# VHH binders against IgGFc-binding protein (FCGBP): the designs that were tried, part 24

Target 1, 184 residues: IgGFc-binding protein (FCGBP), of Homo sapiens (Human) (q9y6r7r2070to2253)
Amino acid sequence: AECQAWGDPHYVTLDGHRFNFQGTCEYLLSAPCHGPPLGAENFTVTVANEHRGSQAVSYTRSVTLQIYNHSLTLSARWPRKLQVDGVFVTLPFQLDSLLHAHLSGADVVVTTTSGLSLAFDGDSFVRLRVPAAYAGSLCGLCGNYNQDPADDLKAVGGKPAGWQVGGAQGCGECVSKPCPSPCT
Short names: E, the ipSAE of ESMFold2; O, the ipSAE of OpenDDE; V2, 0.75 times the mean of E and O plus 0.25 times the DockQ between their complexes.

## First folded at step 19 (VHH; framework vhh_enristomig)

Design s5 (from q24 with W31S Y32S R100S Y102S Y103S; at its last look DockQ between E and O 0.61; V2 from the best seeds 0.00; counts 0 for: pae E 3.4 > 2)
Fold by OpenDDE, look of step 19:
Structure s5 (fold): chain B 184 residues (1-184), chain A 118 residues (1-118)
Amino acid sequence: as target 1 above (184 residues)
Amino acid sequence: EVQLLESGGGEVQPGGSLRLSCAASGFRFDSSAINWYRQAPGKQREWVSTITSEGKTYYAESVKGRFTISRDNAKNTLYLQMSSLRAEDTAVYYCARDLSESSGTKYWGQGTLVTVKP
């Protein structure tokens, strides 16, 4: 299944639930909440959102995959680039026999041999593909992957902000100063 | 490549009206918020209005009740209907997707001049 985030910003969970969320912090996109299934790799994907254009909206600034004791970061600040453990690497990139990263159009695509795939277009479009083995074991903005879109955000009471895992002081949704008040 | 082209500027009298347009290309317009900014002579660029991809609108206090932002996704076009124009509205108006330094790229057009004078 595939989870997507794009624009200002729209989300589609692994189960197909659609929602919008204008947070400006760092959020858990997907991870095994209670450990990975037997035989599956542990991983964490986080997104850091930022204001663009105005204080009223946000976009994904960067996405980070933590896997195999490494941190892989894709960022709109550096489109078509990949950082591994904070260091830019040449694409295509190979991490042993476990992970491969390459360019596909505007996207940097990171794939594991186990079937996990993360893509970022260097602007705002994030795609996370997760193997079926993780069904029912995941949490984050991408949902729990249990084939029920209705409960994807249940763990955070229907409030995506509940998946905040970091961010600068004062980050959050545009519900306070200095965010402008919506007219419509 | 992101391209934004503003038009519709001109000279108007105080109290008059003007409609600006911004033709956009090179990004997913229908999924993006887009903004109007303006820069008066000798002043810093200031935010004017924002419309989200969902159609939510935001306005600077100085233009609330007078300006209306709208969009046509089928035409990839942003609009700014300005009414009750004042001398202090005189500026070059820009449409912009991003003005953030964090992106490393600035996405706005050349601007269109609005002059409000008797």
Scores: ipSAE 0.677, ipTM 0.846, lowest interface PAE 0.8, mean pLDDT 93
Fold by ESMFold2, look of step 19:
Structure s5 (fold): chain B 184 residues (1-184), chain A 118 residues (1-118)
Amino acid sequence: as target 1 above (184 residues)
Amino acid sequence: EVQLLESGGGEVQPGGSLRLSCAASGFRFDSSAINWYRQAPGKQREWVSTITSEGKTYYAESVKGRFTISRDNAKNTLYLQMSSLRAEDTAVYYCARDLSESSGTKYWGQGTLVTVKP
């Protein structure tokens, strides 16, 4: 299954639920919130969003995958590059037999032996593929992966901002018009 | 390569109308909010209007009721219909996804001049 964030931004969850959300903090995109299923690797994917001109919308600035005790970050600040634990690496990149990262057109694509795939186009388009082994165990903006799109935001009361995990003080505040609507 | 090309500017009498166009290419236009900004001589560039990818529109108070922003995603084109023009609307008008240069890519155009004779 694939979760996407694109544009200003639109989200589609692992279960096919579509929503828009213009927060500018750091948010949980996906993680196994009570630990991974037996035999599956733990991971966390977060996004940091920003306004780009207008306060009415935001865009994904960067995405970070934490897995195997490493942190891999893709960012619009440095397109077509990858930081591992804060240090730029040469692409293609290999971490033992655990994960591989490479360029595919504009995307940096990270794939893991566990079957995760994360892609970012260096601008705003994030794609996260999660193998079926994680079904029912996930939380975040990408939903709970239970094949029911209707309940994907239930854990936060239908409010995507409930998945905030970070951001500078005052993030999410509108400092000038126009301001985003609270939600769709 | 990202391009935003404005057109439709010119001279007009007070109370007149003009329609600006902006042709966009090289980025995901149909999923981006797009904006009009303007800059009068000696003034800061100011926001005029925004249209989101889903079609929601926003206007600066000074132009509300007189200007209409629209988009044609099939043609990757943004429009600004201006009516009841006033001398204070004289400016260079810019089409932009955003004004940031942090990625090294420019998401704004060179502008088109609108002159409303006093």
Scores: ipSAE 0.340, ipTM 0.693, lowest interface PAE 3.4, mean pLDDT 86
ESMFold2 (binder alone), look of step 19: mean pLDDT 81; pTM 0.813

## First folded at step 20 (VHH)

Design t1 (from s2 with Y107H; framework vhh_enristomig; at its last look DockQ between E and O 0.62; V2 from the best seeds 0.00; counts 0 for: pae E 2.05 > 2)
Fold by OpenDDE, look of step 20:
Structure t1 (fold): chain B 184 residues (1-184), chain A 118 residues (1-118)
Amino acid sequence: as target 1 above (184 residues)
Amino acid sequence: EVQLLESGGGEVQPGGSLRLSCAASGFKFDWYAINWYRQAPGKQREWVSTITSEGKTYYAESVKGRFTISRDNAKNTLYLQMSSLRAEDTAVYYCARDLREYWGTKHWGQGTLVTVKP
């Protein structure tokens, strides 16, 4: 199954639930919340969102995959590049026999042998593909992956902001008017 | 390549109306919020209005009730309907997708001049 985020920003969970969320903090996109299934790798994917041109909206600035004791970061601040553990690497990139990263058009695509795939176009479009083995074991903005889109955000009371895992001072969601004035 | 092209500017009398257009290309227009900014002579650029991809609108206090931002996703076009124009509305008007400092390319156009004078 695939989870997506795009634009300012729209989300579709692994189970197909669609929602919009304008938070500007760092949020859990997907992870096994109670441990990975037997034989499956543990992983964490987070997104950091930012304002662009308006305080009323946000966009994905960066997406980070933590896996195999490494941190892989893709960012709109460095399109078509990949940082591994804070260091830029040459693409294509190979981590042993477990993980591969390459360019595909505008996208940097990170894939594991087990079938996990993360793609970012360096602008706003994030795609996370997760193997079926994780069914029912996940949490985050991408939902719980239990084939029921109705309960995808239930763990946070239907409020995506509940998946905040970090962010700068003052980050958040503008839910009440008036919103702060856009940056110039 | 992201491109934005403003048009519709001109000279108008106080109290008059004018409709600006912004033609967008090079990106998924319907995914993005688009903004209007303006820069008067000798002044800094200021935010005017924003419309989100979902059609939510926001306005600077100075233009509320007088300006209307809208979009036509089928035409990849942003609009700014200006009414009850004032001398202080005189400026070059820009449409902008982004104002990021770290991005090497401009995500706004060359602007269109609006002059309000008797």
Scores: ipSAE 0.860, ipTM 0.919, lowest interface PAE 0.5, mean pLDDT 94
Fold by ESMFold2, look of step 20:
Structure t1 (fold): chain B 184 residues (1-184), chain A 118 residues (1-118)
Amino acid sequence: as target 1 above (184 residues)
Amino acid sequence: EVQLLESGGGEVQPGGSLRLSCAASGFKFDWYAINWYRQAPGKQREWVSTITSEGKTYYAESVKGRFTISRDNAKNTLYLQMSSLRAEDTAVYYCARDLREYWGTKHWGQGTLVTVKP
């Protein structure tokens, strides 16, 4: 299944729920709520959003994948580039036999052996593909991955801002939730 | 890559009307909010209006009720219908998808001049 964020922004969850959300903080896009399913790798994907002139909408500025004790960041500030643990790397990039990152047109694409795939076009378009092994175990803007679009924001009371995990002062209200704690 | 080209400016009398157009290319026009800005001589560039990808419209207080922003996604074109024009509306008008600081001026067009006779 694939979760997407694009444009100013539109979201579609892993379960097909569509919503718009113009927050400018850092938000949890997807992570296992209470650890991954048996045999699946733990991960966290966050997005940081920004205004780009008008205050009426926002856009995805960057997306960060935390996996294998590394942090991989894709950003509109440096299109077609990848930072690993804060340091630019040459593409294509290989992390042992577990993770590969490469260019595909405008996208930087990060793929794991387990089938997790993250792409960002350096502008606004994030795509996160998650293998079926994670079904029912996920939290964040991408939903819980249970094939029911209606409950994808239930953990935050229907309010996408409840998935805030960071951001500048005044960007939004922080709301504590059970998976992963989006605010302290 | 991203191109935005303004047209339709000219001279008008106070109370007159003009329609500005902005031809867009090099991006998925229907994904993005598009904006009009203006810059009067010796002044900072200021926001005028925004239309979102879903068609929601927003206006600066100084132009509310007089200006109408619209878009034609099939033609990748943004419009600004201006009516009840005043001398203070005299400016170069720019369309812009975004004003990220790291874009610099190479993604702004030449603009289109609107002159409202005093």
Scores: ipSAE 0.527, ipTM 0.772, lowest interface PAE 2.0, mean pLDDT 85
ESMFold2 (binder alone), look of step 20: mean pLDDT 83; pTM 0.840

Design t2 (from s2 with G104D; framework vhh_enristomig; at its last look DockQ between E and O 0.65; V2 from the best seeds 0.70)
Fold by OpenDDE, look of step 20:
Structure t2 (fold): chain B 184 residues (1-184), chain A 118 residues (1-118)
Amino acid sequence: as target 1 above (184 residues)
Amino acid sequence: EVQLLESGGGEVQPGGSLRLSCAASGFKFDWYAINWYRQAPGKQREWVSTITSEGKTYYAESVKGRFTISRDNAKNTLYLQMSSLRAEDTAVYYCARDLREYWDTKYWGQGTLVTVKP
């Protein structure tokens, strides 16, 4: 299944639930919340959102995949580039026999041999594909992957902001004070 | 390549109306919020209005009640309907998708001049 984020920003979960969320912090996109299934890799995908041109909206600034004791970061600040553990690497990139990263059009695509795939176009479009083995074991903005879109955000009471895992001081949704103009 | 092209500027008397257009191309127009900015002579650029991809609108206090931002996704076009124009509205008006302080690349057009004078 595939989870997507695009624009300012729209989300579709692994189960097909659609929602919009204008947070400007760092959020969990997807991870096994209670450990990975037997034989499956543990992983964490987070997104960091930012304002662009308006305090009223946000966009994905960067996506980070943590897997195999490495951190892989894609960012709108460096389109068509990949950082591994904070260092830019040459594409295509191979991490042993487990992970490969390459350019596909505007996208940097990171794929594992197990079927996990993360793509970012360096602008706003994020795609995360996860193997079926993770069914029912995931959480984050991409949902729980249990084939029921109605409960995808249930773990956070239907509020995507509940998946915040970091961010700068003052980050958040443009909802109420102390949200900067034009939020007020 | 992202392109934005403003049009509709001109001279108008105080109290008059003017409608600006911004033609967009090179990106998924309906995915993005689009903004109007303006820069008066000798002044810094200032935010005017924003419309989100979902159609939510926001305005600077100085233009609230007088300006209306709208979009036509089918035409990839942004609009700014200006009414009750004032001398202080005189400026070059820009439409912009993104302003990224960490980037040198600008996602806005060349602007269109609006002059409000008797």
Scores: ipSAE 0.815, ipTM 0.898, lowest interface PAE 0.6, mean pLDDT 93
Fold by ESMFold2, look of step 20:
Structure t2 (fold): chain B 184 residues (1-184), chain A 118 residues (1-118)
Amino acid sequence: as target 1 above (184 residues)
Amino acid sequence: EVQLLESGGGEVQPGGSLRLSCAASGFKFDWYAINWYRQAPGKQREWVSTITSEGKTYYAESVKGRFTISRDNAKNTLYLQMSSLRAEDTAVYYCARDLREYWDTKYWGQGTLVTVKP
């Protein structure tokens, strides 16, 4: 299944639930809540969001995959590039037999041997594909992956801001609402 | 890449009206909020209005009730209907999708000058 974030922003979860969320903090996009299923690799995907002039909306600035004790980051600040553990690498990139990263059009695409795939277009469009083996085990903005779209935000009471895992002080202002503000 | 082309500026008497247009290309127009900004001579750039991808509209206090932002997603075009114009509205008006320092590939449109005669 595939979870997406795009634009200012729109989200669709692994279960097909659609919602909009204007937060500007760091949020958990997806991770196994109580460890991965037997034989599946553990991972964490987070997004950091930002305003881009107007205070009424936000956009995905960067996305980070933590897997195999490494951190892989894709960002709108440096399109078509990848940082591994904070250091830029040459694309295509190979981490042993575990994962591969390459350019596909505007996207940097990271894939693992087990079929987990993360893509970011360097602008706002994040795609996370997760193999079916993780069904029922996940949490975050991408939902719990139980084939029921209606319950994907239940763990945070319907409030996507409940998945905040970081961010600058004050980033939680205007949670789930456009902010009234003149900006310049 | 992202391209924005403003038009519709000109000279007008106080109390008059103008309609600005912004033709957009090079991105998924209906995914993004689009903004109007303005910069008067000797002044800092000022946010004027935003319309979100969902169609919600927001205005600076100085223009509320006088300016109306709209978009036509089928034509990839943003509009600003300005009425009850005042001398303080004299500025170059810009449409922009992204206004942040690290997005320098296309930061603004070229702008269109609105002059409200004293």
Scores: ipSAE 0.624, ipTM 0.814, lowest interface PAE 1.5, mean pLDDT 86
ESMFold2 (binder alone), look of step 20: mean pLDDT 82; pTM 0.829

Design t3 (from s2 with K28T T105E; framework vhh_enristomig; at its last look DockQ between E and O 0.75; V2 from the best seeds 0.75)
Fold by OpenDDE, look of step 20:
Structure t3 (fold): chain B 184 residues (1-184), chain A 118 residues (1-118)
Amino acid sequence: as target 1 above (184 residues)
Amino acid sequence: EVQLLESGGGEVQPGGSLRLSCAASGFTFDWYAINWYRQAPGKQREWVSTITSEGKTYYAESVKGRFTISRDNAKNTLYLQMSSLRAEDTAVYYCARDLREYWGEKYWGQGTLVTVKP
């Protein structure tokens, strides 16, 4: 299944639930909530959002995959590049026989042998594919992957902001008017 | 390449109306919020209005009730309907997806001049 985020920003969970969320913090996109299934690798994907052009809206600034004791970061601040453990690497990139990263058009695509795939276009479009083995074991903005889109955000009471895992002081969601004026 | 092209500016009398347009290309228009900014002579650029991809609108206090931002996603076009124009509305108006320049790319246009005077 695939989870997507795009624009300012729209989300589609692994189960197909659609929602919009204008948070400006760091949020859990997907991870096994109670440990990975037997035989599956543990992982964490987080997104950091930011304002662009207006303080009323947000966009994905960066997406980070933590897997195999490494941190892989893609960012709109360095399109078509990949940082591994904070260091830029040459693409295509190979981590042993477990993980591969390459360019595909505007996208940097990170794929594991097990079938996990993360793509970012360096602007706003994030795609996360998760193997079926993780069914029912995940949480985050991408939902729980249990084939029921109606309960995808249930763990956070239907409020995506509940998946905040970090962010700068003052980050948050502009829920009610008036929203702060954009800075120049 | 992201491109934004403003048009519709001109000279108008106080109390008059004017409609600005912004033609967008090089990105998926309906994914993004688009903004109007303006810069008066000798002044810093200031935010005017924003419309989100969902059609939610926001306005600077100075233009509330007088300006209306809208978009036509089928035409990849942003609009700013200005009414009850004042001398202080005189400025170059910019359409902007972002205010940052990145990799040599601008995410705003060249602007269109609006002059309000008798």
Scores: ipSAE 0.840, ipTM 0.908, lowest interface PAE 0.6, mean pLDDT 94
Fold by ESMFold2, look of step 20:
Structure t3 (fold): chain B 184 residues (1-184), chain A 118 residues (1-118)
Amino acid sequence: as target 1 above (184 residues)
Amino acid sequence: EVQLLESGGGEVQPGGSLRLSCAASGFTFDWYAINWYRQAPGKQREWVSTITSEGKTYYAESVKGRFTISRDNAKNTLYLQMSSLRAEDTAVYYCARDLREYWGEKYWGQGTLVTVKP
C-alpha cells in the first residue's frame, strides 16, 4: 500500500484515509508500533515540515528513512540528492544488497530489500510504499495499515499533532486566525 | 520552468478598483497556497493576502474588507480584486508561492505596477 503527503499538506494513509494537517514540527510518518512483524525489518520514517509563505499552512521539507542501522534523508533544501548517515552520496547509490537509491525525474527513489519504497520530489511530494507484511503493525501519520481508514488517527485522538517526534522550539500548526505573515 | 506572471496593474483614481491576475505554470498549482505581496517605492515588500489550496483566505489588516483574493485552479490563475483604493496602495504587486531563502526568487513573479493617483 502507499501513503502520500503533498502540497500544503494533504495526506492519504496506507488505508486510504485522507486528511490535511499543517504542523511545522517533525512527525512520525510510519514505523512499527511495537517492533516489526516476524521476519520483517524494523524501520522509521519521519518528516520535517516547514512554512513556505503563509503561517496557516506547511509543507514537507524533508523525509528521513531509518533502516538497517542507516539514516537516509531526502530534502527540498537539496533536490535530487541523498544523504546517507549525514553524508551526500552519488546517485545511483547501492548499499550492499540491502537498498538502492536512484533518480527518477524530480524524485529521489529509495527501495529496500525489505520491500519499502520511499520517493520525494525535492519540493513537497513524498510517497511511502509499505509491504503487506506490515499490515496491522504500523503507527504514524500514514495510519495503522489495518484496511480501515476510519481509525487511522485513533491512537492520537484524531489529532495528527500527536505524532510529533521533534522540531524547532515553537513549532506547530496555526489553529486560529489571523496567523502571522511569513515575511512580517 | 516555473513562471508566475502578473497582469492587470495600471493607474486609478482614489476609491477606484482594479483586478490583478497571476498566471502560474511549471508546478502543480492546486497543491499550494499562493500569495500576493506588494512593494512601494523605498519600502520593504509586505504581505497582502494568501489563499490556501483549500480556498481559505487571509488578509493583511491594511487591506481587509477592500481586497478579495481568489483562485481558479482549472486555469492555474490567482486573482486579487482591489476596491476602495488609496494612495498608500500604490506599489508593485507580486504573486508568490514560496519564500524559502534556499530557493531564492524561483517562485516569485516579476510584478505588476498599481498606481493610485494622489
Scores: ipSAE 0.658, ipTM 0.828, lowest interface PAE 1.4, mean pLDDT 88
ESMFold2 (binder alone), look of step 20: mean pLDDT 83; pTM 0.840

Design t4 (from q24 with A96T; framework vhh_enristomig; at its last look DockQ between E and O 0.73; V2 from the best seeds 0.74)
Fold by OpenDDE, look of step 20:
Structure t4 (fold): chain B 184 residues (1-184), chain A 118 residues (1-118)
Amino acid sequence: as target 1 above (184 residues)
Amino acid sequence: EVQLLESGGGEVQPGGSLRLSCAASGFRFDWYAINWYRQAPGKQREWVSTITSEGKTYYAESVKGRFTISRDNAKNTLYLQMSSLRAEDTAVYYCTRDLREYYGTKYWGQGTLVTVKP
């Protein structure tokens, strides 16, 4: 299944639940909540959002995949580039026989041999594909992957902001005062 | 390549109306919030209005009730309907998706000049 984020910003979970969320912090996009299934790798995907032209909206600034004791970061600040453990690497990039990263059009695509795939176009479009083995074991903005879109955000009471895992001081969702203009 | 092209500027008397347009290309217009900014001579850039991809609108206090931002996704076009224009509305008006000074890059069009004078 595939989870997507695009624009200012729209989300569709692994189960197909659609929602919009204008938070400007760092959020969990997807991870095994209680450990990975037997035989599956553990991983964490987070997104960091930012303002770009208005305090009223946000966009994905960066997406980070933590896997195999490495951190892979894609960012709108460096389109078509990949940082591994904070260092830019040459694409295509190979991590042993486990992971490969390459350019596909505007996208940097990171794929594992197990079927996990993360793509970012360097602007706003994030795609996360997760193998079926993780069914029912995930949490984050991409949902729990249990084939029921109605409960995808249930763990956070239906509020995506509940998946915040970091962010700069003052980050958040513009929903009420005090909020910088043009927030109301 | 992302492009934004403003048009519709001109001279108008106080109390008059003017409609600006912004033609967008090179990206999924319907995915993005689009903004109007303006810059008067000798002054810094000023936020004017924003419309989100979902059609939510926001306005600076100085233009609220007088300006209306709208979009036509089928035409990839942003609009700013200005009414009850004042001398202090005189400025170059810019359409922008991103403010990329943060990244060391300026990201907006050439602008269109609006002059309000008797």
Scores: ipSAE 0.859, ipTM 0.918, lowest interface PAE 0.5, mean pLDDT 94
Fold by ESMFold2, look of step 20:
Structure t4 (fold): chain B 184 residues (1-184), chain A 118 residues (1-118)
Amino acid sequence: as target 1 above (184 residues)
Amino acid sequence: EVQLLESGGGEVQPGGSLRLSCAASGFRFDWYAINWYRQAPGKQREWVSTITSEGKTYYAESVKGRFTISRDNAKNTLYLQMSSLRAEDTAVYYCTRDLREYYGTKYWGQGTLVTVKP
């Protein structure tokens, strides 16, 4: 199954639920919140969002995969590049037999031997593919992966901001009218 | 390559109307909010209006009720319908997708000049 975020932004969960959300904090995109299924690798994917002029919308600035006690970050601040544990690496990149990262067109693509795939186009388009072994075990903006799109935001009361895991002071969704009035 | 090209400017009497156009190419137009900005002589560029990918519209207070932003995603074109024009609306008008400051630069097109005669 594949979760996507694109544009200003639109989201599609692992279960096919579609929603829009314009916060500028750091949010949990997906993780096995009560531990991974037996034999599956633990991971966490977070996104950090930003305004790009107008305060009415945001865009995905960066996405971070935490896996194997490493942190891999893709960012619009430096397209077609990868940081591993805060240090730029050359692409293609190999982490032992566990993980491979490479360029595919505009995307940096990270794949694991367990079948996870994360791609970011350096602009706004995030794709996270998760193997079926994780079904029922996940939480975050990508939903719980139970094949029911209707309940994907239930854990946060229908409010995607409930998946905030970080961000600068004063971050959050701004829906002011008129834009670009300060969000108050 | 992202391109946004402005047109439709000209001279108009106070109280008159103009429609500006912005032709977009090189990106998935229907994914992004698009903005109008303007710069009057001797002043900094200021935000005028935004339309989101889903068509929600936002306006600076100084133009609210007089300007209407719209988009035609099939033609990759953004519009600004301006009415009840005033001398203070005289400016070069620009359209842009984003102003990401962490690049250390801002990218502007040629703009289109709107002159409201005194």
Scores: ipSAE 0.631, ipTM 0.810, lowest interface PAE 1.4, mean pLDDT 86
ESMFold2 (binder alone), look of step 20: mean pLDDT 80; pTM 0.810

